# Designs tried in a protein design chat: miniprotein binders against q53ft3. Part 49

Target 1, 195 residues: q53ft3
Amino acid sequence: MFGCLVAGRLVQTAAQQVAEDKFVFDLPDYESINHVVVFMLGTIPFPEGMGGSVYFSYPDSNGMPVWQLLGFVTNGKPSAIFKISGLKSGEGSQHPFGAMNIVRTPSVAQIGISVELLDSMAQQTPVGNAAVSSVDSFTQFTQKMLDNFYNFASSFAVSQAQMTPSPSEMFIPANVVLKWYENFQRRLAQNPLFW

## First folded at step 18 (miniprotein)

Design sb6
Fold by OpenDDE base, second read of step 20:
Structure sb6 (fold): chain B 195 residues (1-195), chain A 97 residues (1-97)
Amino acid sequence: as target 1 above (195 residues)
Amino acid sequence: SDRERLIIKAKMAARWLRLALEMARQGNTEEAKTAIEFAIRLLRRIEELATTPEEEEIVEQAIEAAQEALQLLEQGKPDEVEEILQEAIELLEELIQ
């Protein structure tokens, strides 16, 4: 039902169900993690009027788990990106996972998803810095990536008069790269998730 | 309170069963099974939260209905599941009142 993604790591598609309404992903070496993506697999939707509250837990100075509400996933918003790097010094609570006997190691954090009624979710307040404006951040990243690629590619641009014959190599006109760049930007502007 | 928790879980279970019903109608058998399984887990918790014989009886009947529905789906009889799931949903609605 749920997936969890950390950049540079394999996607997790098998959450541990720790209760009738709660699922957990383990995040080893959590101190190196800046962002986590939580998403629905698409195999089964939430029932009507239900969604998931997403929590993060890290061990406190006593080794006890501290849970913080990151945000939500729903059928209407089946994925979300959360910043967790800044949460290590924050205050948390034990609810709703605090009563769960979950074996933890000091170096392992957890993402918890509590499946709840939407009405109940609306009463909860996520921690302020956890919810990354997913669209803006993604757009910014993509734009930087595109700019990097364009700058890189354009640095190799030569005029036809400057070309040295290399029969073993294929050449792409610079205008093709530019056209691709412009088209991609247009698509990105229309829908940041167009792929 | 335990009663409040019971009601919340009953509402959730009913919603899962409704989803199962819809999935079964659409021919999404595996998804229907999954939804029923989620409902059954909730129902088991509700059973533990029940404080009256009436509540216990209602939950037990709902569990039986859900299990029967699951079995029918496993047998490839989705057409027979609708009535049973509807019964289970009605039982839960009774529990919520």
Scores: ipSAE 0.705, ipTM 0.904, lowest interface PAE 0.6, mean pLDDT 86
Fold by ESMFold2, look of step 18:
Structure sb6 (fold): chain B 195 residues (1-195), chain A 97 residues (1-97)
Amino acid sequence: as target 1 above (195 residues)
Amino acid sequence: SDRERLIIKAKMAARWLRLALEMARQGNTEEAKTAIEFAIRLLRRIEELATTPEEEEIVEQAIEAAQEALQLLEQGKPDEVEEILQEAIELLEELIQ
């Protein structure tokens, strides 16, 4: 039902169900991770009136899990980016994972997702500024990727006067890339989740 | 309290069963099965939280109805699950009251 993505790693799509309403992803070598993306796979939506509270767990100096509320995913906001850099010394949050998880390996953290009624979620407060709006975070990440792509592609632009005649070879005019970039930016500003 | 936790779990189970009804009506059999399986896991926890014979009887009947609905979907009989799922939902609504 859920996916979990860290930049430079393969996406995880097989959460471990640890309770009737709780799912977990392991994050080995978590100290090298700054951001985590949590998203709905699209295989099944939440029922109406329900959503997911997303937690981050790291082992404390005794190897015991410290759980922190990062934020939420819902049918209306099915993906979110969470910043976990700087959370390793934070205080624990109120959380529903009780004693179900005991972490004894010092280099493995966890992402926990608790499926709950929306009314229950409305009373929860994420730790600090850990929850980056999926809109803001995805928009900024996407904008940086688009800028990089456009700059890279533009460095290969040639005028048609510089092209050799090669009727079997396909070319894309450089302004097509610019048009795509401008349209993508406009759509992203209107609806950051359109893609 | 255990009663408050039971009510929350019962509300969640009912919402999963309503999603299962919607999925079955749309011909989305695999999604309907998944929703029922989530509801059954919640019902088994409700069974552990139940403290009165009335609560225990109601949740047992809801589990039996949900399991029968799963079997009917496995047999390719999705048109027969609506009444049974509605019965399970009504049982859960009784627990919530």
Scores: ipSAE 0.687, ipTM 0.892, lowest interface PAE 1.0, mean pLDDT 79
Fold by OpenDDE base, look of step 18:
Structure sb6 (fold): chain B 195 residues (1-195), chain A 97 residues (1-97)
Amino acid sequence: as target 1 above (195 residues)
Amino acid sequence: SDRERLIIKAKMAARWLRLALEMARQGNTEEAKTAIEFAIRLLRRIEELATTPEEEEIVEQAIEAAQEALQLLEQGKPDEVEEILQEAIELLEELIQ
């Protein structure tokens, strides 16, 4: 039903069902993890009026689990990206996973998914900095990438008078790069997912 | 409270059974089975939360109906599942009242 992805690691598609309505993924070496993607596999949807509350758990200095609500997944939003790197020093929140005597190795964190009624989920407040806005983050990333490319390319700009003859090289006018940049920005503004 | 938890789980179980019914009608047999299995797990928890003989009886009947539906799907008889699932849903609705 659920999958979990950490960059640079194999995708996890087999959650451990720890209760009738709760699933858990183990995250070894969690201190090196910045972002986690939680997603539905597409094998079975949530029933109507239901979704999943996504929690993160890490051991505190005493080895006790600290749980935090990251956000939600639903049929309408079947995947979500969470930043967990800044949460490793956060305060615990109320969670439905109880005192799980999980023999925790100090280096292993967990992602927990609680399948709940949507009405109940609406009353919960995720920790502030965990949810990565997919559209805003993508737009910001794309803009940074574009700016980086433009700055890089423009740093090599020379006037025709400054050009050294190199018959083996092809040259692109700077105005072409600018036109491309402007067109791309226009398309991005119209539809961030145009690609 | 235990009663509140019972009601919430009953609502969830009913929703899973409704999904199973829809999947069965569409010919998605494996998905229907999975949905029923989820419902049965919830029903087992509800059974533990039940405090009256009437509640226990309703939950037991719902479990039996759900199990029968699962068996029918395993036997390749999806057409016979609809009535049984509907019965289980109605039992849960009675429990929620």
Scores: ipSAE 0.682, ipTM 0.893, lowest interface PAE 0.6, mean pLDDT 87

Design sb8
Fold by OpenDDE base, fold request of step 21:
Structure sb8 (fold): chain B 195 residues (1-195), chain A 97 residues (1-97)
Amino acid sequence: as target 1 above (195 residues)
Amino acid sequence: SDRRRLIIKAKMAARWLRLALEMARQGNTEEAKTAIEFAIRLLRRIEELATTPEEEEIVEQAIEAAQEALQLLEQGKPDEVEEILQEAIELLEELIQ
């Protein structure tokens, strides 16, 4: 029913059902994980009016599991990306997983999915910044790409006094690159989909 | 409360059984079986949460109906499953009232 994906790792398609309404994936070496994708396999949908609350669990300094609500998956949103790298210092939230005897290996975290009524899910508040917005991710990527290009191009900048004659080469003034960068950034800020 | 938990699980079980019914009608036998299996697991939990003999009886009947439906699907008789699943759903609806 559910799958879990971490970049650079094999896809997990066999969740452990730990209760009548709860599924768990183990995440070894969780400290190296920035993002996790939780998705429906497509083998069976949620029944009408039901969905999945997605939780993250990691061991605290005492080895006790700390559970946090990341977000939700539904038939209408059958996959979601969550950032988990910044959650290690967060306070635990109320969770339905109880005192599960999680084989507490210090390096293993868990993704838990609780299958619930949609009405019940609507009352829950995910931890901040866990859900990755596609638009925000795009904007961040674009900004990083722009910065990378600008830095790269600028590293080749020389003054006219430093120029050696190269009649076979075309030269672009650095100010042109800067103006382009500034204009593009402004347009991106106004409308990330301006292109 | 245990009663609230019972009602929530009963609602969920009913929804799984409805999905099973739809899948069976469409000829999606394996999905129907899976849905019934989920419902049965919920029903087992409901049985543990039941506090009255009436509730216990209703849940037991629902489990029996769900199991029968599963057997019929395994036997390749999806046409006979509809009535049985509907009965199980009605039993759960009674439990929720």
Scores: ipSAE 0.763, ipTM 0.926, lowest interface PAE 0.5, mean pLDDT 88
Fold by ESMFold2, look of step 19:
Structure sb8 (fold): chain B 195 residues (1-195), chain A 97 residues (1-97)
Amino acid sequence: as target 1 above (195 residues)
Amino acid sequence: SDRRRLIIKAKMAARWLRLALEMARQGNTEEAKTAIEFAIRLLRRIEELATTPEEEEIVEQAIEAAQEALQLLEQGKPDEVEEILQEAIELLEELIQ
């Protein structure tokens, strides 16, 4: 249902369900992470009137998890970028994860998502400066997604001389992907919110 | 209190079942099954929170209805789940009152 992306790492799409309404992603080597993107995969939406509260957890000096509310994802805002670099020394906050009977890895950080009624979420206050909604952060996310797609698609490119006839398969010329990449990148530079 | 927590989880379960009903009507069988599975997990938790025989009976019947709906979807019979899902939703609405 959810995805989790850190710049320079493979996207995670297989959250661990740790309770009837709670999901977790592990973040190894969390000290090197400054931003995390949490998003809905689009496989299933929230039911009407529900959404997700997003939390960040890191181990304290005793290896105990410290949880902080980052913000929210909803059908109306299905992705969000969170700055976590300043949170690794912060104080914990109220959170719904502390009573769960789950196996955890206390030596790594985690992103937790709690699926809740929207009315319950409206009463929560995220830690300051965790949610990043600036045009610059949006542009960075968009550029990395653009590069990821281009690099993945380009890794399958073959020349005409290398091509084996396969009449039951559909093919896309590599030039089409390149033109899309270049055009998208140009439009993003002109107006980051064009799409 | 357990009653307040039960009501919140019952509201959430009902919303998942309403989504399942919509997905089944649209022919989105896998999404409908996923929504029912989330609802059943909530119903299991509601079962643990129930403190009266009436609450226990309602939750048990809601679980049985949701499981039957899931089985029908697994058998490729999405046209047969509407009444069963509606029954489960009505049971949850009784529980919320």
Scores: ipSAE 0.705, ipTM 0.900, lowest interface PAE 1.0, mean pLDDT 81
Fold by ESMFold2, look of step 18:
Structure sb8 (fold): chain B 195 residues (1-195), chain A 97 residues (1-97)
Amino acid sequence: as target 1 above (195 residues)
Amino acid sequence: SDRRRLIIKAKMAARWLRLALEMARQGNTEEAKTAIEFAIRLLRRIEELATTPEEEEIVEQAIEAAQEALQLLEQGKPDEVEEILQEAIELLEELIQ
């Protein structure tokens, strides 16, 4: 039902259901993560009158999970970008130096999604600065997605002299992909939210 | 209050079953099954919250109806689930009152 994306990592689409109405994604090495995107996969919508509250969980200094409300996803707002770099509290005591090996404590945080009635969600207040309000951050994310797609598609480009005949395959001229990329990029610069 | 929590869960289960009914009517069998599965998980939690014999009987009947609807969808019979899903929804509305 949900996906979770961190820049430079594979998208996660298989949330662990931990309760009848709660889903979790693990975020290993969360100290290196600045932003997380949470989105609905489109496999099934929320029922009318329901939505999802999105939480970030990390261990406190005693190793106990701390859950902080980041924001919401709904049928009307099916994706959201959250900044988590200001929320981290993964500081643990390192081993004293000397005759001991230094072992880094494994750092696993979680993104939790609680499926709730919209009326229940209206009573909650997210942690400040968690939801990304900067158009520049959204534009950077979108531009990186565009660059990755273009670079991937371009890596298969061949000249017509280099083509192996394959009558059962369909081909797209590389110029079509380039024109699409350039058009999308111009639209993004004009209105980052056009798509 | 266990009664307040039971009502909230019953409202959510009913909404999942209404989505399942809509999906089944549209021929979206896999989506309907998914919605029923979410409803059943909520119903199991309602079963734990029930404190009266009436509540226990109602939730037990709702679970049975939801499970029957799921079986019919697994058998490729989406046209046969409407009455059973309506029954489950009405049982949940009784819990909410």
Scores: ipSAE 0.683, ipTM 0.891, lowest interface PAE 1.1, mean pLDDT 78
Fold by OpenDDE base, look of step 19:
Structure sb8 (fold): chain B 195 residues (1-195), chain A 97 residues (1-97)
Amino acid sequence: as target 1 above (195 residues)
Amino acid sequence: SDRRRLIIKAKMAARWLRLALEMARQGNTEEAKTAIEFAIRLLRRIEELATTPEEEEIVEQAIEAAQEALQLLEQGKPDEVEEILQEAIELLEELIQ
C-alpha cells in the first residue's frame, strides 16, 4: 500500500503494520537523511473518506521515541516529500504511535503512517517546516539550473564575425537557446508541474 | 472515550469493506482481499473495545462475514462475496448507531 524513498537508498515497499491502522518504515542511519518521500504504491487506494497521516519518529536524549506529524497522503495527493533533517531538536507532539511498543534500535528513525478518516486528519497540524513546499523548492531549483545552463551556454557565444571557421562542426544559434529558455520559464511560471 | 474510538474504527472498517466490495466487482481480487484483511484487523480491535453483549455479537458476526468473504475470494467466487460484504457493512452501520 505504501512506499518510502530516501535519496541514494533502495525504495521500501513493505511497511510493517504495527496496529490495525498504523504502518511503519525503518530508516537506518537517519542522521544522514535530509528528505523522505512517502507515496502510495497504487496497488490499493484509501477507502473513500480516508487518508494517511505521516509521522516521523526519532529517539530523544532518553532513548524515548518522539513522534512528529509531517503531513498527509491521500488518494488525491498520493505522494509527499518531507524534510526531516531539522526535526531532531523538535518538541514531541501528541502522536497516535505513543502507546505502541515499537522495537527501536539506536540510530534508526521511523516513518509512521496512520490511516485515518479525512475528517480527523483535518484537525491535525503538521510541524511547520517538514512539508517541502514542493512547488517553491522545485521552482527555485529549476530556476537555478536554468540560469546555470544559460550562463554556461552563453559563455561560448560568439558573433558570426568572430566565429572561427569549422566546417565539420554543427552550431546552434544562441537565439535558439534563449528562446528555449524563455519558453521554459514561461511554462514553469504558469505551472511548475507542467510535465 | 472508548465508545468514540469504537465508532471511528467501525466507520473505517465499513469503508474498507465497501472498497473491498467495489474491488471484487471490478475483478481486483487481490486488492479486495487486502481491503478485507484491513477491515478484519479493525474489527478485532473493535471487539476489544466492545462493552456490551450486543456490541460483541455484532462485531463477531461482522468478523465471520468478512472472513467468509475472504475465503470466497480465495476460492475464486467473487460473485458470492457481495451479499456477505453487504451484510458485514450493515452490521457495522448498526454498531455506529
Scores: ipSAE 0.725, ipTM 0.911, lowest interface PAE 0.6, mean pLDDT 86
Fold by OpenDDE base, fold request of step 21:
Structure sb8 (fold): chain B 195 residues (1-195), chain A 97 residues (1-97)
Amino acid sequence: as target 1 above (195 residues)
Amino acid sequence: SDRRRLIIKAKMAARWLRLALEMARQGNTEEAKTAIEFAIRLLRRIEELATTPEEEEIVEQAIEAAQEALQLLEQGKPDEVEEILQEAIELLEELIQ
């Protein structure tokens, strides 16, 4: 019914059913994971009026699981990307998984999916910034990349008086970089997929 | 409360059985089986949560109906499943009322 994907790892298509309405994927070496994709396999849909609440669990310093609601999957949204890197030190939230006989290895986190009524799901609030819109994530990354490049390039800027003649080298005025940056940023703001 | 949990699970089980019924009608036998299996797991939990003989009886009957439906699907008799699934759904609706 469910799949779990971490970039650079094999896709998981066999969740462990730990309860009548709960499924779990193990995520070994979770500290290296930034994003997780949870998706429906397409073998069976949710019944009408039902969906899945997606939780992330990691062991705290005492080995106790800390559960956080990441978001939801539904028939209308059968896949979702979640950022978990910033959650690994967060506070736990209310969760339906209770005390599960899950092998608690310190390096293993879990993705839990609770199959629930949609009405019940609507009452739950995901942790902030966990649900990543593909578009939003792309925009944020692009903006960070642009900023990084601009800062890097600008750090090498010198005045004409400070220039050492190098006939074999080509030089680009700093104002060209700035102009490019501003133009690109404007275009990105108008349409993140302008390219 | 246990009662609240029972009701929620009963609602869910009913929805799975309705899905199974729809899938069976459409000829999606494997999906129907999966849905029934899911419902049975929920029903088993409901059985554990039941506190009255009446609740226990209703759940037991629903489990039997669901199991029969599953067997019929395995036998390639999807046309005979509709009535049985409907019965199971009605039993769950009774439990929810």
Scores: ipSAE 0.767, ipTM 0.928, lowest interface PAE 0.5, mean pLDDT 88
Fold by OpenDDE base, look of step 18:
Structure sb8 (fold): chain B 195 residues (1-195), chain A 97 residues (1-97)
Amino acid sequence: as target 1 above (195 residues)
Amino acid sequence: SDRRRLIIKAKMAARWLRLALEMARQGNTEEAKTAIEFAIRLLRRIEELATTPEEEEIVEQAIEAAQEALQLLEQGKPDEVEEILQEAIELLEELIQ
């Protein structure tokens, strides 16, 4: 039903069901993790009027779990990206996972998904800065990537008078790169998901 | 309260059974089975939360109906599942009133 993805690691597609309405993924070496993606596998949807509350748990200095609500997944929003790197020193929140005697290896965190009624989910408040807006994040990433490319390419720009003859090499006018950049920005502004 | 928890879980179980019914109608047998299995796990918890003989009886009947539906799907008889699932849903609706 659920999947969990950390960059640079294998995707997890088998959550441990710890209760009738709760699922857990283990995240070893959690201190190196910045972002986590939680998504529906597409094998079975939520029933009508239901969704999933997504929690993060890490051990505190005493080895006790600290749970924090990250956000939600639903049939309408079947995937979400969460930043967890800044949460490792945060305060715990109310959570439905109870005192699970999870054999706590100090380096292992958990992602918990609680399947709940949508009405109940609406009353919950996620911790700040955990939920990454997919559209905004994508737009920001794309813009940074474009800027990086443009800066890189333009650093090699030379005037024709400065060119050294190299018959084996092809050259692209800088104006072409600029035009491409402008066109891409326009398309991105119109529809961030134009691709 | 335990009563509140019981009602919430009953609502959830009913929703899973409704999904199972829809999946069965569409020929999505494996998804229907999964949905029923989720409902059964919830029903077991509801059974533990029940405080009256009437509640216990309703939950027991719902579990039996859900198990029968699951068995029929495993036997490749999806057409016979609709009536049984509907009965289970109605039992749960009675429980939450």
Scores: ipSAE 0.738, ipTM 0.914, lowest interface PAE 0.6, mean pLDDT 87

Design sb8
Fold by ESMFold2, fold request of step 21:
Structure sb8 (fold): chain B 195 residues (1-195), chain A 97 residues (1-97)
Amino acid sequence: as target 1 above (195 residues)
Amino acid sequence: SDRRRLIIKAKMAARWLRLALEMARQGNTEEAKTAIEFAIRLLRRIEELATTPEEEEIVEQAIEAAQEALQLLEQGKPDEVEEILQEAIELLEELIQ
């Protein structure tokens, strides 16, 4: 249902379900991470009146998890970028995760998503230092997603001699994808908010 | 309290089942099955929270209805799930009051 992306890393799409309404992604080597993207995969929406509260957890000096509310994802806002570089010394927040559902590995943080009624989410206040990234961070994230897409699509490239006949299937020449990639990069450099 | 937690989870389960109804009507069988599976997980948690025999009976009937709906979808019979899903939703609404 959810994905989690850190710049320069492979996207995670297989959240660990730790409760009937809670999902977790592990973030190894979390101290090097500045931003994280949490998004809905599009496989299934939230039911009407529901959404997801997004938390960040890191181990404190004693190895105990410290949970902080980052913000929310909903059908109306299906992706969000959270800055976590300033949160690794912050104070904890009230959270719905139990201690037994938490991995206690000193170098691994976690992103937790709690699926909740929207009314319950409206009463929560995110930690003040979790505001979305600046335009420069947005541009870096967008560029890395673009690179990831191009590398993924290119990994399936074959010559026409390698193709099996599929007359009902439509295909796109590889140079169209490359042209789109180059055009997108140029437009992003001119105006990071053009899309 | 256990009663407040039960009601919140019952509301959530009912919302998942209403989404399953919508998905089944659209022919989105895999999405409907996923929504029912989430609802069943919530229902099993509600079963653990139930403290009265009436609550236990209602939850048991809701689980049976949801499982039957899931089985019908697995058999490729999405047109047959609407009535049983509506029954499960009505049971949850009765539990919520």
Scores: ipSAE 0.665, ipTM 0.887, lowest interface PAE 1.1, mean pLDDT 80
Fold by ESMFold2, fold request of step 21:
Structure sb8 (fold): chain B 195 residues (1-195), chain A 97 residues (1-97)
Amino acid sequence: as target 1 above (195 residues)
Amino acid sequence: SDRRRLIIKAKMAARWLRLALEMARQGNTEEAKTAIEFAIRLLRRIEELATTPEEEEIVEQAIEAAQEALQLLEQGKPDEVEEILQEAIELLEELIQ
């Protein structure tokens, strides 16, 4: 139902179900992680009136888990980027993962998702600087994808003087890609949700 | 308290069963089965929280109804699950009061 993404790592799509309404992803070597994306896979939505509370947990000096509420995912906000770099020594918060109160391997943290009624979620307050604005994070992420696409496509550009005739192949003029790239960047900067 | 936790989980189970009903009506059989499976996990927890014979009887009947709905979907009979899912939902509403 959920996925978990860390930059430079393979996406995780097989959460461990630890209770009837709770799911967990392990994050090995969590000290090197600054941001985590939690998202719904799209295989099944939440029922109306329900959503997911997202928690981060790391082992303290005694190996005991410290849990912190990061924020939420819902049908209306099915993905979120959370900054965790400032949370790896913070104070715990109230949380529903009491059954996970066991000594943990020191280098492994967890992302926990608790499926709850929206009314229950409305009473919860995430820890300070955990959530990244969905609009700002979407714009930043999309800009990086645009840059990557343009650089990749441009690396294959050839001038007409270098071009070998190949009637069985389809070609796109490089200026079309550049114009699309420039227009998309401009529109995204003006309205991140224009699409 | 156990009663408060039971009510919360009963509300959640009913929500999953309503989603299952919607999915079955749309012909989304696999999604309907998944929703019913989530509801059954909640019902098993409700069974553990039940402290009165009345609560135990109601949750037992809800589990049986949800399991029957799963069997009908597996038999390719989605048209027959609506009444049984609605029965399970009504039992959960009774637990809620």
Scores: ipSAE 0.702, ipTM 0.901, lowest interface PAE 0.9, mean pLDDT 81
Fold by OpenDDE base, second read of step 20:
Structure sb8 (fold): chain B 195 residues (1-195), chain A 97 residues (1-97)
Amino acid sequence: as target 1 above (195 residues)
Amino acid sequence: SDRRRLIIKAKMAARWLRLALEMARQGNTEEAKTAIEFAIRLLRRIEELATTPEEEEIVEQAIEAAQEALQLLEQGKPDEVEEILQEAIELLEELIQ
């Protein structure tokens, strides 16, 4: 039902169900993590009138988990990006995951998703620094990724006169890459979540 | 309160069962099964929260109905699931009142 993505790491698609309405992803070496993406897999939607409250847990100085509400995912917003790097010194609560006996290691943080009624979710206030202005940050990330790819690909560009016969290799014209890049940018500008 | 928690979970369970019903109608059998499984987990928790014999009976019947629906889906009989799921939903609605 849920997925969790940290940049540079394998996507997690199997949350541990720790309660009838709660799911958890483990995040090893959480201190190196700046952002986390939580998303619906698309296999099964939330029932009507339901969504997910997304929490982050890190161990406090005593090794006890501190939970903070990051934000929400819903059928209408099936993915969200959260900044967690600045949350380490924040105030948190043990609710709603605090009552759960989850085995934790000091270096492992957790993302928790609580499946709840939308009406209940509306009463909750996320921590201020966690909600990445979703569109701008995502757009910036995507743009950086695109630029990186374009720069990488263009570094291999050679003129036809510079080409050496390599019958085992296929060649893509640089203009194709450029066109793709331009088209992608256009689509991104129109809808940052077009994919 | 435990009663409030019971009601909230009952509402959630009913919603999962409604989703299951919709998925079953659409031929999305695996999704329907998943939804029913979620509902059953909630129902089990509700059973623990129940304080009256009447509540316990209603929840038990709902669990049985949900389990039957799941079995029917596993047997490839989605057309027979509708009535059973509807019954379970009605039971939960009774519990919420």
Scores: ipSAE 0.748, ipTM 0.919, lowest interface PAE 0.6, mean pLDDT 86

